# Ledger of designs, part 21: VHH binders against o26223

Target 1, 191 residues: o26223
Amino acid sequence: MKLLWTSQHIKVTVHIDGKVSKMDVLEAIKTRRSIRKYQDREVPEELIDKILDAAMCGPSAVDERPWHFIVVRNREMLEKIPEVHPYGAMVKDAPVAIIVCCDSSLEKIPGFWVQDCSIASQNILLAAHSLGLGAVWTGVYPLEDRVEGIRRLFSIPEHVIPFSVIPLGYPAENPGTRDLFDPDRIHLEKW

## First folded at step 1 (VHH)

Design d19 (framework vhh_vobarilizumab_d1)
Fold by ESMFold2-Fast, scan of step 1:
Structure d19 (fold): chain B 191 residues (1-191), chain A 123 residues (1-123)
Amino acid sequence: as target 1 above (191 residues)
Amino acid sequence: EVQLVESGGGLVQPGGSLRLSCAASGFTFSSYAMAWYRQAPGKGRELVAGISSGGSTSYADSVKGRFTISRDNAKNTLYLQMNSLRPEDTAVYYCAAKGRYYSTLPSKWGDYWGQGTLVTVSS
C-alpha cells in the first residue's frame, strides 16, 4: 500500500508551458528556510514516512544508495545530542530528529557517499517544508568528534557513518524568504 | 580508476623490521579510513591495523606495540612500520580503503583492495 498525500500546509498551482502543477518545486526550493524553533506539537508518523520516502528518491553514484536513517523521538536522547554536537542546541527542543547515515558496506565507488547523503539530507529538508514542517541540517561529517559522539550515543556500528542530524517539527518561527541570486557566480562559455 | 599499490615486502630475519607503503589514487584519500590486512597460507584475511581519516589508530592484539600504522595525506600514501617481526607474521599484506569507519567482517572485502605484498619472516 502507498501512502497518499492528503493535504499540505502550502499548496501552489503553477502554469508551466500550458500545464498545471499542484506542487511548484522551484517555489519550494526558494522558500525553504532553516527552522530552529518548534511548536510543542507531535509530528505524525505518516509525515515522517513521506519524508523518508522522499529522502530515498535522490540520485546516487552508480545507484549505491548507501543511506540509512535513525528516527529519534525519545526526549532523553534528543536532549543528549547537544552534548556531542555543539551547534545542535535546537535539537533538544524538537519533537523528532532524523539522523542520516551511510552504510559503508553499500558503497560501490569511493567517496561519493558524501554526495549521496547530502542529497538525502536536502530531500528531507524540502519534503519537510512541503508538508508544513520546519527543519535544519546540523552537520556531523566530516567533524570527527561529532561523528564519534553521535555513534556512541545511538550505538551506531563502526561500518556506518553518521552524516547529519536533522531536527524537525511544526515551525515556531517564520523567517523571510531570501534573495540569493548572484550573477557574478555564473560564467558563460569559459571561466 | 581507483588504485592501491603496495610495496616494501620481502624476506627478513626474525627480530628484523620492514616498512610497507601503499600508494593510493583515484579517490579522495584524506576522507577514507585505511587499513592493513594480511593473509597467511591456508588462513583467511585478518585485520592488522587501521587508521581513520583523522588519524586515530587501532591494532590487532598480535601486533600491538610492534607495528605502527601511519598516513601522509599530502602524498596519498599509507604506511605500516613493522618491528620485532616473528615467523607467524609471514603473510601477504593488503592495503584496503574503507569508508571512514571500517569493519573486520568479510562483507567489507571489495574492489578497494591492493594487489598485496609478500612478507616472509624466515625461521
Scores: ipSAE 0.000, ipTM 0.089, lowest interface PAE 21.8, mean pLDDT 82

Design d2 (framework vhh_vobarilizumab_d1)
Fold by OpenDDE, second read of step 2:
Structure d2 (fold): chain B 191 residues (1-191), chain A 123 residues (1-123)
Amino acid sequence: as target 1 above (191 residues)
Amino acid sequence: EVQLVESGGGLVQPGGSLRLSCAASGSIFSINAMAWYRQAPGKGRELVAGITSGGSTSYADSVKGRFTISRDNAKNTLYLQMNSLRPEDTAVYYCATEYDSGFYTDESLGDYWGQGTLVTVSS
């Protein structure tokens, strides 16, 4: 018998073995939305581990895998993030946030780390959604004030670049559906 | 394209008050999270306050308890009430926002900026 957990607008099914049922990959991609309201409920470490595992499964330039992740659960630290991120107010309401960073010393080809960390960040969002959590990508890089703000707060060394802050939690909102397909953006053979 | 126009700046004595306004163009759905920044002479741009589309607010430590950010969605206007002003609050204040096309896309990672309004706090 599967255990069912009902969030405000999302049902999460937990298997008998304690595993959360996963969405189909296309369903996850199509139905994912930025979530900025969270329940007063802790996120199990097991789910964070799964999300981070997914984050590290993306491709990277020549497999450089330059990403690092700071997992933040401390309330004081979560409450400080909005002080340096003008659009990060929801972070203080999240039970946990992941800061995606690049270690520049791991770069093999200059500049591709942005793509690498973007892929990692997107995988975090998709994985979170597939596990019944809500998340939002709050951009840090390339805005210098945000980069330095996050750097100072978390004592991030100079050679490591904070890229994104992603608060996560059980969703307390449902933003609805989107229609993002645009055939005008598709070009055949040539522009 | 979103256009932002700041107003309300001026000269004020220490301990005084000012209210800044930022008029934003565009659809109400494009007015998502907004923020105030400031840049003092010889210093870099710094965050002053932020407000989400839902009305959640955040403040820099230096202005907490003195400044209040608010918005009127019907007027597409952002406000910054500044009380107990100090000389160190002297700066050009900028309004910023992330652009969002509403229900069909997520907001951009970049900011749109106004031209700024000068606030001078001096005795």
Scores: ipSAE 0.050, ipTM 0.455, lowest interface PAE 2.9, mean pLDDT 86
Fold by ESMFold2-Fast, scan of step 1:
Structure d2 (fold): chain B 191 residues (1-191), chain A 123 residues (1-123)
Amino acid sequence: as target 1 above (191 residues)
Amino acid sequence: EVQLVESGGGLVQPGGSLRLSCAASGSIFSINAMAWYRQAPGKGRELVAGITSGGSTSYADSVKGRFTISRDNAKNTLYLQMNSLRPEDTAVYYCATEYDSGFYTDESLGDYWGQGTLVTVSS
């Protein structure tokens, strides 16, 4: 496991007043929304740690668990992300972003890392929501210009593939929920 | 969802100017690429000008140097400034939205066209 918050280099005391939601799994899935507007309030390292623990608990193909994560809190670095991700303008306004990466050296089955990193990304969104935070998945892979832009910006080695950039923070918007259930997409016994 | 309403069309003489506006509702305008298309009587729709969410612009050869596309993300509004208008610019002008191909979203999206606004360059 990599240490993400640089706690070995700094000594901080954090006053944590984050909301603990009484949200079951189905409620979390149904009420999670993409959040792109964030309060001017830092996210405690302890909450990021919980989110990344949840991310790593997802299933992966043959238990390959190819994911690595970069935690970005540096304002100058967050402000540079929109330069290499044209639809990532909201990232510069977030207190923190997580970059989900695949370490190809950990791959046991070719190609399944995309599903593995998708699962990790969705777990980040759900865990953030359950902890009272908002987040959004901005797509990187398979868009080659974004993959190379993010790689270059964060000094990511060639055997590691940046998959998604997920800004997160305390939400400054509440879009409500959606009804997406469509029974016409359900087939009983056969197509 | 995004709704698009064009305005500013009308009758203008050759050499005149018009500014078209496209008012968008919905929270996603600032991250969309936007474009102006036109359709002349008896012809198909053609791209006139495009603008990315960051403000990079592109133009059809027939309008370069005469038309300017711009956007105001704070007002969710797209503009087309049309100068030195010619009779061949006569058309219904439509604004359109484009979405990022990497956009994982839970918003209600569609590839929306506005209703159009008629520009007549005559007399």
Scores: ipSAE 0.279, ipTM 0.598, lowest interface PAE 2.4, mean pLDDT 85

Design d20 (framework vhh_vobarilizumab_d1)
Fold by ESMFold2-Fast, scan of step 1:
Structure d20 (fold): chain B 191 residues (1-191), chain A 123 residues (1-123)
Amino acid sequence: as target 1 above (191 residues)
Amino acid sequence: EVQLVESGGGLVQPGGSLRLSCAASGFTFSSYAMAWYRQAPGKGRELVAGISSGGSTSYADSVKGRFTISRDNAKNTLYLQMNSLRPEDTAVYYCATEDSYFGTYEDLSPDYWGQGTLVTVSS
């Protein structure tokens, strides 16, 4: 597959007008949890499109938007990710994974692509959660062995840096939510 | 059901040694990274040592050169060899799946923690 998304690739469109709970932004942020266990269910392409749209809506330094995304559904490729990412064992059990990449040729200000790709990764997690999916951000950059392993596995060019691998699926676990507000970390007017 | 059971804690004199064990069940142990954390009285939990599924190890600066983490995949067991123990090593030691250590950006630690084993270093 040379093109990720085109009208030419739409064979059957699944309308997802079903029983999806809506949540507001604050609820999504506060209730999102990392999900590592997935149901044996395909994620519709329409949901992946919505997630990637959300990923690209994040702010970026001087509007450089350096992100590119690889959508991996191939079972054999998903099974190979743990070989180059030791903490990515759950990826082989996911129906799909998104690899967030930086195209360094799009970088306008040195070093800020890390924040840009972090924002894109978080938007993927929040969008997935809002759509009833579970996801987890597995770290790639700045660990050089993982960066090069992922690059080789997915034929990523030298000027492109794989940043994160995010498996996604319908959740098969519920770790519950956490109360993480800590007022001791808030300083008024001075440190 | 993921279950982690620590053992091997106890009272030891400064300069002494202890070996902690963690028996794991309910998951494919050999495929997961594992870690030892500790929580001293009045402090939060801190990472002590981590080991990847491939055997790569990592240590907190405070224990480097004194502690050794290892695993036996055939026995589904994680170990922490603690040498040259100091009073500041006094803590409850916890075994955990190390999903967050250089791996992921959120810890599922509450569901994947052992009950802990107490290590007291005093004269």
Scores: ipSAE 0.092, ipTM 0.499, lowest interface PAE 3.8, mean pLDDT 84
Fold by OpenDDE, second read of step 2:
Structure d20 (fold): chain B 191 residues (1-191), chain A 123 residues (1-123)
Amino acid sequence: as target 1 above (191 residues)
Amino acid sequence: EVQLVESGGGLVQPGGSLRLSCAASGFTFSSYAMAWYRQAPGKGRELVAGISSGGSTSYADSVKGRFTISRDNAKNTLYLQMNSLRPEDTAVYYCATEDSYFGTYEDLSPDYWGQGTLVTVSS
């Protein structure tokens, strides 16, 4: 069984055995969209592994790699996330979510963990898209109530900071593409 | 069709207070998270406060302790109580719902935005 996802002129074929058509990195970046509707279909563990592998391939400050990942498939837990996350409604409809966290004890220099976890989160989104999945970055940090909500819900220790919740699944929507190029944001040599 | 209508904006002096309202229709209000955004002149739209369907709240650091988001599900209305207003709070304020696909970082679709309500804080 093959599923074909079409976004404009880009076709992504997902095979039942986890094999997918490949897209180049620029295609992945340009065609990626936040997906908030998902099919009633499980995501194979092999794809999650590939996504997490990609998440760990990004750079980090002085190679501190402070990230941890909670993979959530439990339906009850997925359904509870919207209770503490105002923009997490779609999580209850996703077959799986990844919570990206920072272990502060792994920081080598202060403050760069936000960049590190952002890179990891973006890699999750790009990898998911390249594999024919849809995902969305729901921000947790730096909003304190969300941080504490997720912390309590998943019993995350104090030295670990939940950063993002990323539901993902086979997409059930096509939001189209955006042209986000803005030459006014480009400065040559100086501001 | 989802409709959001903001009201309550106006001119206030620094230190003053305003209460914004958002009348929601076209969806089961009580089932969805809601949020307030604002856009100041020359700046991007930013999240101000959010409230889940269960009543859990979150705030931007810039408004924490001064603003309070609340909801009345019986009236399908979202509120933003703004106290200790500052000139930097001057902006058009918008109401958002989950149906608008508003996110923290992207997907602020103009198609789901109301007209907004202007808040001006000035001496």
Scores: ipSAE 0.010, ipTM 0.296, lowest interface PAE 8.6, mean pLDDT 85

Design d21 (framework vhh_vobarilizumab_d1)
Fold by ESMFold2-Fast, scan of step 1:
Structure d21 (fold): chain B 191 residues (1-191), chain A 123 residues (1-123)
Amino acid sequence: as target 1 above (191 residues)
Amino acid sequence: EVQLVESGGGLVQPGGSLRLSCAASGFTFSSYAMAWYRQAPGKGRELVAGISSGGSTSYADSVKGRFTISRDNAKNTLYLQMNSLRPEDTAVYYCAAGWTSDEYRLYSPEDYWGQGTLVTVSS
């Protein structure tokens, strides 16, 4: 329903942009934080559509674009994620989660799908933040137990690799912002 | 065995400063994210500041701009420099390994806690 999902929700996208997207790009990057506590409040499908559109807009190695996304809103399924993911406890309390996957049949260059899925995952986090939502990246690949646990739980075929689980919702915490600029990591002309 | 030993707490006037230290032993300190938590009487334990193994820092809004967390991996020591102290900062301060505010958490370090050091901000 990834394509049908996007098409069903396109009509309201313009209005949502005017009301919720108030950050410039640098502000979004610098103020985005991992959010693990969520309000008991539904996330509209239209916001998920915008987030997934942003996920697909990143650069992709040789334009292979191998990502597929599973949108999980079913409470019973969300409650089972912590059973197969040790850091997924917060997922059961989120209104929705996105599972980022690689369809290996779309891979054109070995190994670069990891970069493609990482870029997509970061775009999900930034887009969510810019829309007033909170999210967190919970790692799946390359941890074999988590990969197989998530695969089994969501009936993911063997040629598809679950990469990350990203719960999201309206934030119920504010961890503040970080000052991460370290000039010692910048080298002029050479190391 | 893992040990975290806090020191540097005490009584200080509002507007004053204190520097807390946490001496760590029994684990590979440089591989762990470290944090300072505090607990005021009758309240739950609250994250004050965190520092990743790579040195990235995070602060609670209530202390941002006043407190600075740092680490010395060669000495297995975590620090919290506290400036412009307020009565509301009065609490027992705990050192912890494996804080929960990481941006991308792959593995749980064992949750190690120290015994705490009391900070009282009063006139």
Scores: ipSAE 0.016, ipTM 0.418, lowest interface PAE 6.5, mean pLDDT 84

Design d22 (framework vhh_vobarilizumab_d1)
Fold by ESMFold2-Fast, scan of step 1:
Structure d22 (fold): chain B 191 residues (1-191), chain A 123 residues (1-123)
Amino acid sequence: as target 1 above (191 residues)
Amino acid sequence: EVQLVESGGGLVQPGGSLRLSCAASGFTFSSYAMAWYRQAPGKGRELVAGISSGGSTSYADSVKGRFTISRDNAKNTLYLQMNSLRPEDTAVYYCARSYPTKGFYHSTELDYWGQGTLVTVSS
């Protein structure tokens, strides 16, 4: 049941949605959108394994890699998330969610775990997109009520901090592209 | 104010050569990636060649080996040397500016465009 990362764990390649062309990194970054509507279709464990492998490949401050992940597939648990996260209503409709956590016992430099967990969260979103899935980052930290609500709901120890809840599934919406490049935000040599 | 002014277009026979120039003003030219795009009648704009602020170049497969992009930072000028021209190279050629971190592979990464210069390859 649990994801096993042993010396005998072999990653399997999965074909998704019959796509014949691969998405390059820049295309993935520019076309990834927040997806909040999901098909009533299970996500294979194999794809979750690939996404979590990608999440753990991010850079971290002093290579502390403080991240831990909770994979939630239980419908009753997913349905309780909106009770403690007011902007997480879509989570109850997702087939699976990943909770990104920081194990503070692994932290080497105070405060940088936020950056580490942000990087892991973004890698989850990009990896999901590259595999034909949709996902959205719902913020937990630094909102105290959400942190403690998620902690209690999933029996998270006090030395572990829930950072984000990322529902994912096969997308049931296809939002268009965005024009986000703003040259006024780029300053050469000085402000 | 940013200005990009192209010159050097014209009518040329197949197999001929043209050199396009783009005079840039109103910004620190050396800090930006620059590109040449083209648009043929009835088609969208496509990348011809790009050059980073550091001098790394990239070419569309259709022009690789025939065209050479270069820059002169002291003169704030971008160049495109076009050799062995073919009828399918007929298009309006645009000089465009992109920030070093955004690249030049997609037209959406370019923030300023010149007026364009027409290149016609025919007999």
Scores: ipSAE 0.000, ipTM 0.085, lowest interface PAE 20.2, mean pLDDT 83

Design d23 (framework vhh_vobarilizumab_d1)
Fold by ESMFold2-Fast, scan of step 1:
Structure d23 (fold): chain B 191 residues (1-191), chain A 123 residues (1-123)
Amino acid sequence: as target 1 above (191 residues)
Amino acid sequence: EVQLVESGGGLVQPGGSLRLSCAASGFTFSSYAMAWYRQAPGKGRELVAGISSGGSTSYADSVKGRFTISRDNAKNTLYLQMNSLRPEDTAVYYCAADSLEYWGTDYSQGDYWGQGTLVTVSS
């Protein structure tokens, strides 16, 4: 169980056995799946805070940490995302989405912001999974029409580049496990 | 709940034929591009054939002219007709949502994967 203080009442968030559990890092990495169907249920702000904390803990080129995040809960705004991202239809059905952005004014090494924002995006997916949530990375950069569409929709300034849109929520689907290990991609000592 | 269930694998002689099926449920099948992948022992997973939501098809060079991918949206089923089978076609075959839909989805992995069906081509 988790207790949250509100302005008027104590908000109690109950995590039933098996709904939210501890998992080790390898288990989280291996069992994370893209989730595109969400329960009609709010995600507590405390969980979003934990996810964003994890996002910012990734390695960054020359420690530039150029990432900024927009948290979108507004139903009307979520419903407009598919208009500028043609294949992001699932976003409108999510209770919340995180937009990962690069503030180019923080960039110290040209081009490495893409890796930085990719790391932040992956950490969001893993953290969400570890907390019993489902999420999916929908691509924005480097597709120019999507970059400009998202920028206009969320009033993102010109020096900031939207990188990904990650809807998340309590999962309403359970994809099976996958086996992606490919030993042909491993070379010992030399190519 | 999303499910992809492959069937139709088995043992066949060189030059023989098999038809694989993939029964899909839990998502809007007709909106997804679909694909067949395979993985032979000691090899990586490779794309065999793909079919878009609109019916456009693509094939790996190793199977062109021998394999045919098709879909039946009314039955939520994907097929792979395999003709003129060779020993090198021996592999576990996987049904998946095609990475062509990935332009609007998860860049880290494909959408959905089945458990696989074993095809053995041997005398």
Scores: ipSAE 0.000, ipTM 0.175, lowest interface PAE 13.1, mean pLDDT 82

Design d24 (framework vhh_vobarilizumab_d1)
Fold by ESMFold2-Fast, scan of step 1:
Structure d24 (fold): chain B 191 residues (1-191), chain A 123 residues (1-123)
Amino acid sequence: as target 1 above (191 residues)
Amino acid sequence: EVQLVESGGGLVQPGGSLRLSCAASGFTFSSYAMAWYRQAPGKGRELVAGISSGGSTSYADSVKGRFTISRDNAKNTLYLQMNSLRPEDTAVYYCAKYSDTGIYEFSDPEDYWGQGTLVTVSS
């Protein structure tokens, strides 16, 4: 299985531009797209470590940081996800998926763990994009059948809530970018 | 290839009823979740009702008890029965195909949206 010890809290010594793409924050946010088709190519453990490091750097309510992550590379397990997640068909074709979970025992104020896990999920998508990978957020919470299906499949304890399943890999599609700026949604001083 | 054609909109009095239809083609209709969205002038598109491939339904709070979403897989058609209509229901109504790849992200909404059907509720 995957161990993240040497990469999680210590800066990796070897990086080159040919392996790690650079983009500024605004470019990453504006050009990220959901990617559902992946190359048949392994994602290095070092890149997953960087993505999870970025996920854990998000803000959380009262710094509760309730997130836990399951990294799934096992092909048989990835192939079972569509059976409990009706919209997760692409997961079986991904080289790896990250399951974002909330450990409810870490919750300091009720209900804000949803925002916390949403922030972690979005950071995974942005970090993956910045590293030349593609990913998509497939929803689990608050759909109880999906929550229980994923829980059973990955032996998740009752006090932990699976929030999202994010398959990722090197992109095999390019949907382009969208211009979504709408000034009618910006109000000055009052509604 | 995916094509969605909405119909059934029109002008109705407050308290009236309309049934919207969406004819789907270019994909295996029975395998996908479907939804109705609406867009009023000056607003973004909002989800009104959704139905899974298995028939489970969900509704926005503003329409619960008044609107009913249903599907006929043999006819590749999605329906929205709208009862007790209010002036605030006035909008262009669109049907959409849910991606089999995630409930919270579509590839592009425009890829799966028809021209819409206008519903006007006024006296």
Scores: ipSAE 0.000, ipTM 0.166, lowest interface PAE 12.5, mean pLDDT 82

Design d25 (framework vhh_vobarilizumab_d1)
Fold by ESMFold2-Fast, scan of step 1:
Structure d25 (fold): chain B 191 residues (1-191), chain A 123 residues (1-123)
Amino acid sequence: as target 1 above (191 residues)
Amino acid sequence: EVQLVESGGGLVQPGGSLRLSCAASGFTFSSYAMAWYRQAPGKGRELVAGISSGGSTSYADSVKGRFTISRDNAKNTLYLQMNSLRPEDTAVYYCAATHYKSWGLRPTSYDYWGQGTLVTVSS
């Protein structure tokens, strides 16, 4: 059965000048893009607080909520991230980055912390977009070299696992939205 | 016309305090992010403190805990309260405004600048 739906009528509400029109949840989900180029602007602490509040609102397995977050604004520290993360070159150009971590002492069900931290990371990306910011998820876990590099760089304890590094800033690029709906991937009642 | 006029600079002994003011006119002050920059002899301009249009603040590590930036949108005025002043705080202090919601990291990010006010910290 064919379901036809498109995001073609969803307006981009984020402007390159940093202005944002109000967007609903579906619009935010459909128009969010990875942003790797940032304006030379600081992100106010109140916006970071709102983003982290949203990050902690995600569902977690048996409500274990294993998240810890490191907010990095120090230029020298941001410039060292690409040394331990080969795909993190854009982090040095961001005004701020959030490192999403799992405190393994809070884990109640083995392995589900990955899903918990993935949802927290996605909520950061969506919240940033809704507030007129751009962000990108750069992967750390499960690559041991990146995990250990980030741990040592930020003095992260051994029981805490760095999961992702998410640079954030006002967008200096404006990629178009993508229409990704594919009805061939939807199966009714059986494969 | 747009104007930013700084006041409150002067000579003060180490450990003393000063309050700088920046009176703004000719633009919608409440919509602009504001900053204090300083330039010491022989150095470039550096960001001291920034304040967003929404009131969020940021400070350079060298002044954090000693300086406080604030704004009064009703009076179109930006302030910098400077406590526990040190000789290395000696500089010309500049008020700057940008049409963005948040402060810029480089001087070229600002639309408007004041003429500066001299702060000298010496015995």
Scores: ipSAE 0.013, ipTM 0.478, lowest interface PAE 7.9, mean pLDDT 87

Design d26 (framework vhh_vobarilizumab_d1)
Fold by ESMFold2-Fast, scan of step 1:
Structure d26 (fold): chain B 191 residues (1-191), chain A 124 residues (1-124)
Amino acid sequence: as target 1 above (191 residues)
Amino acid sequence: EVQLVESGGGLVQPGGSLRLSCAASGFTFSSYAMAWYRQAPGKGRELVAGISSGGSTSYADSVKGRFTISRDNAKNTLYLQMNSLRPEDTAVYYCARELGYDSYTWESGAFDIWGQGTLVTVSS
């Protein structure tokens, strides 16, 4: 059955083993990598709480905050995601996945929900990384077949649009970091 | 069915050499970037070397100048030539294929590992 999340659960702060890992923001941004291999161990609910809290702290157009989240832990449901998402094979091996959705009834200005949900998705990736987890963004919107596949699989109503599927867990791989700074892409004062 | 089969691992003395091979099947090999990853006991997996579909190569700093990645598209085979091996190179080595063309893969170098790996032990 569908898990209903409440603000009370999101607002609870719990210390895991009396320790809270901290990472500099720039370090988190620079060292985050897509992780597609996960340890066979559960992710505590309090870490999911922290990740979802971070997701909802992103900016949104006219503060519309159109995002909704489905937290999927059911193994049978996770195993069905690759059937509707051709690049989501790793999801079946993840202990949990978050589906980022847009509730179109919350939209205040047309079209900006895509940017809003992109920001929420990136915050999930950064928050997971900062907490010692690994995650990957698998794209759903705007590919019609993936949108309808995910909608059907998770009983998502027509006014809600699935945007991304983000599996996450304790990482079982270390792809290292990338140096992507390219000064040729920076233009001073004009193109 | 996508399949990657690694071979060529074994026991070698420090300073020795090994050549790893990866036989690919079930996809158009020449269209995909390929990579070698390794995992040592008690450590996570790390990227060792990558090669694009066009033949451009990249290496981890720890192996730069000692290892060479190459591909033979006619044989659907990926190679890793390992020279001047050190005890710290001891690991299971995995062949990996990029996820393919997906405009929603938000970073370069996204790879899936489909093989079981081949063990390389560098010891006296």
Scores: ipSAE 0.006, ipTM 0.163, lowest interface PAE 10.2, mean pLDDT 83

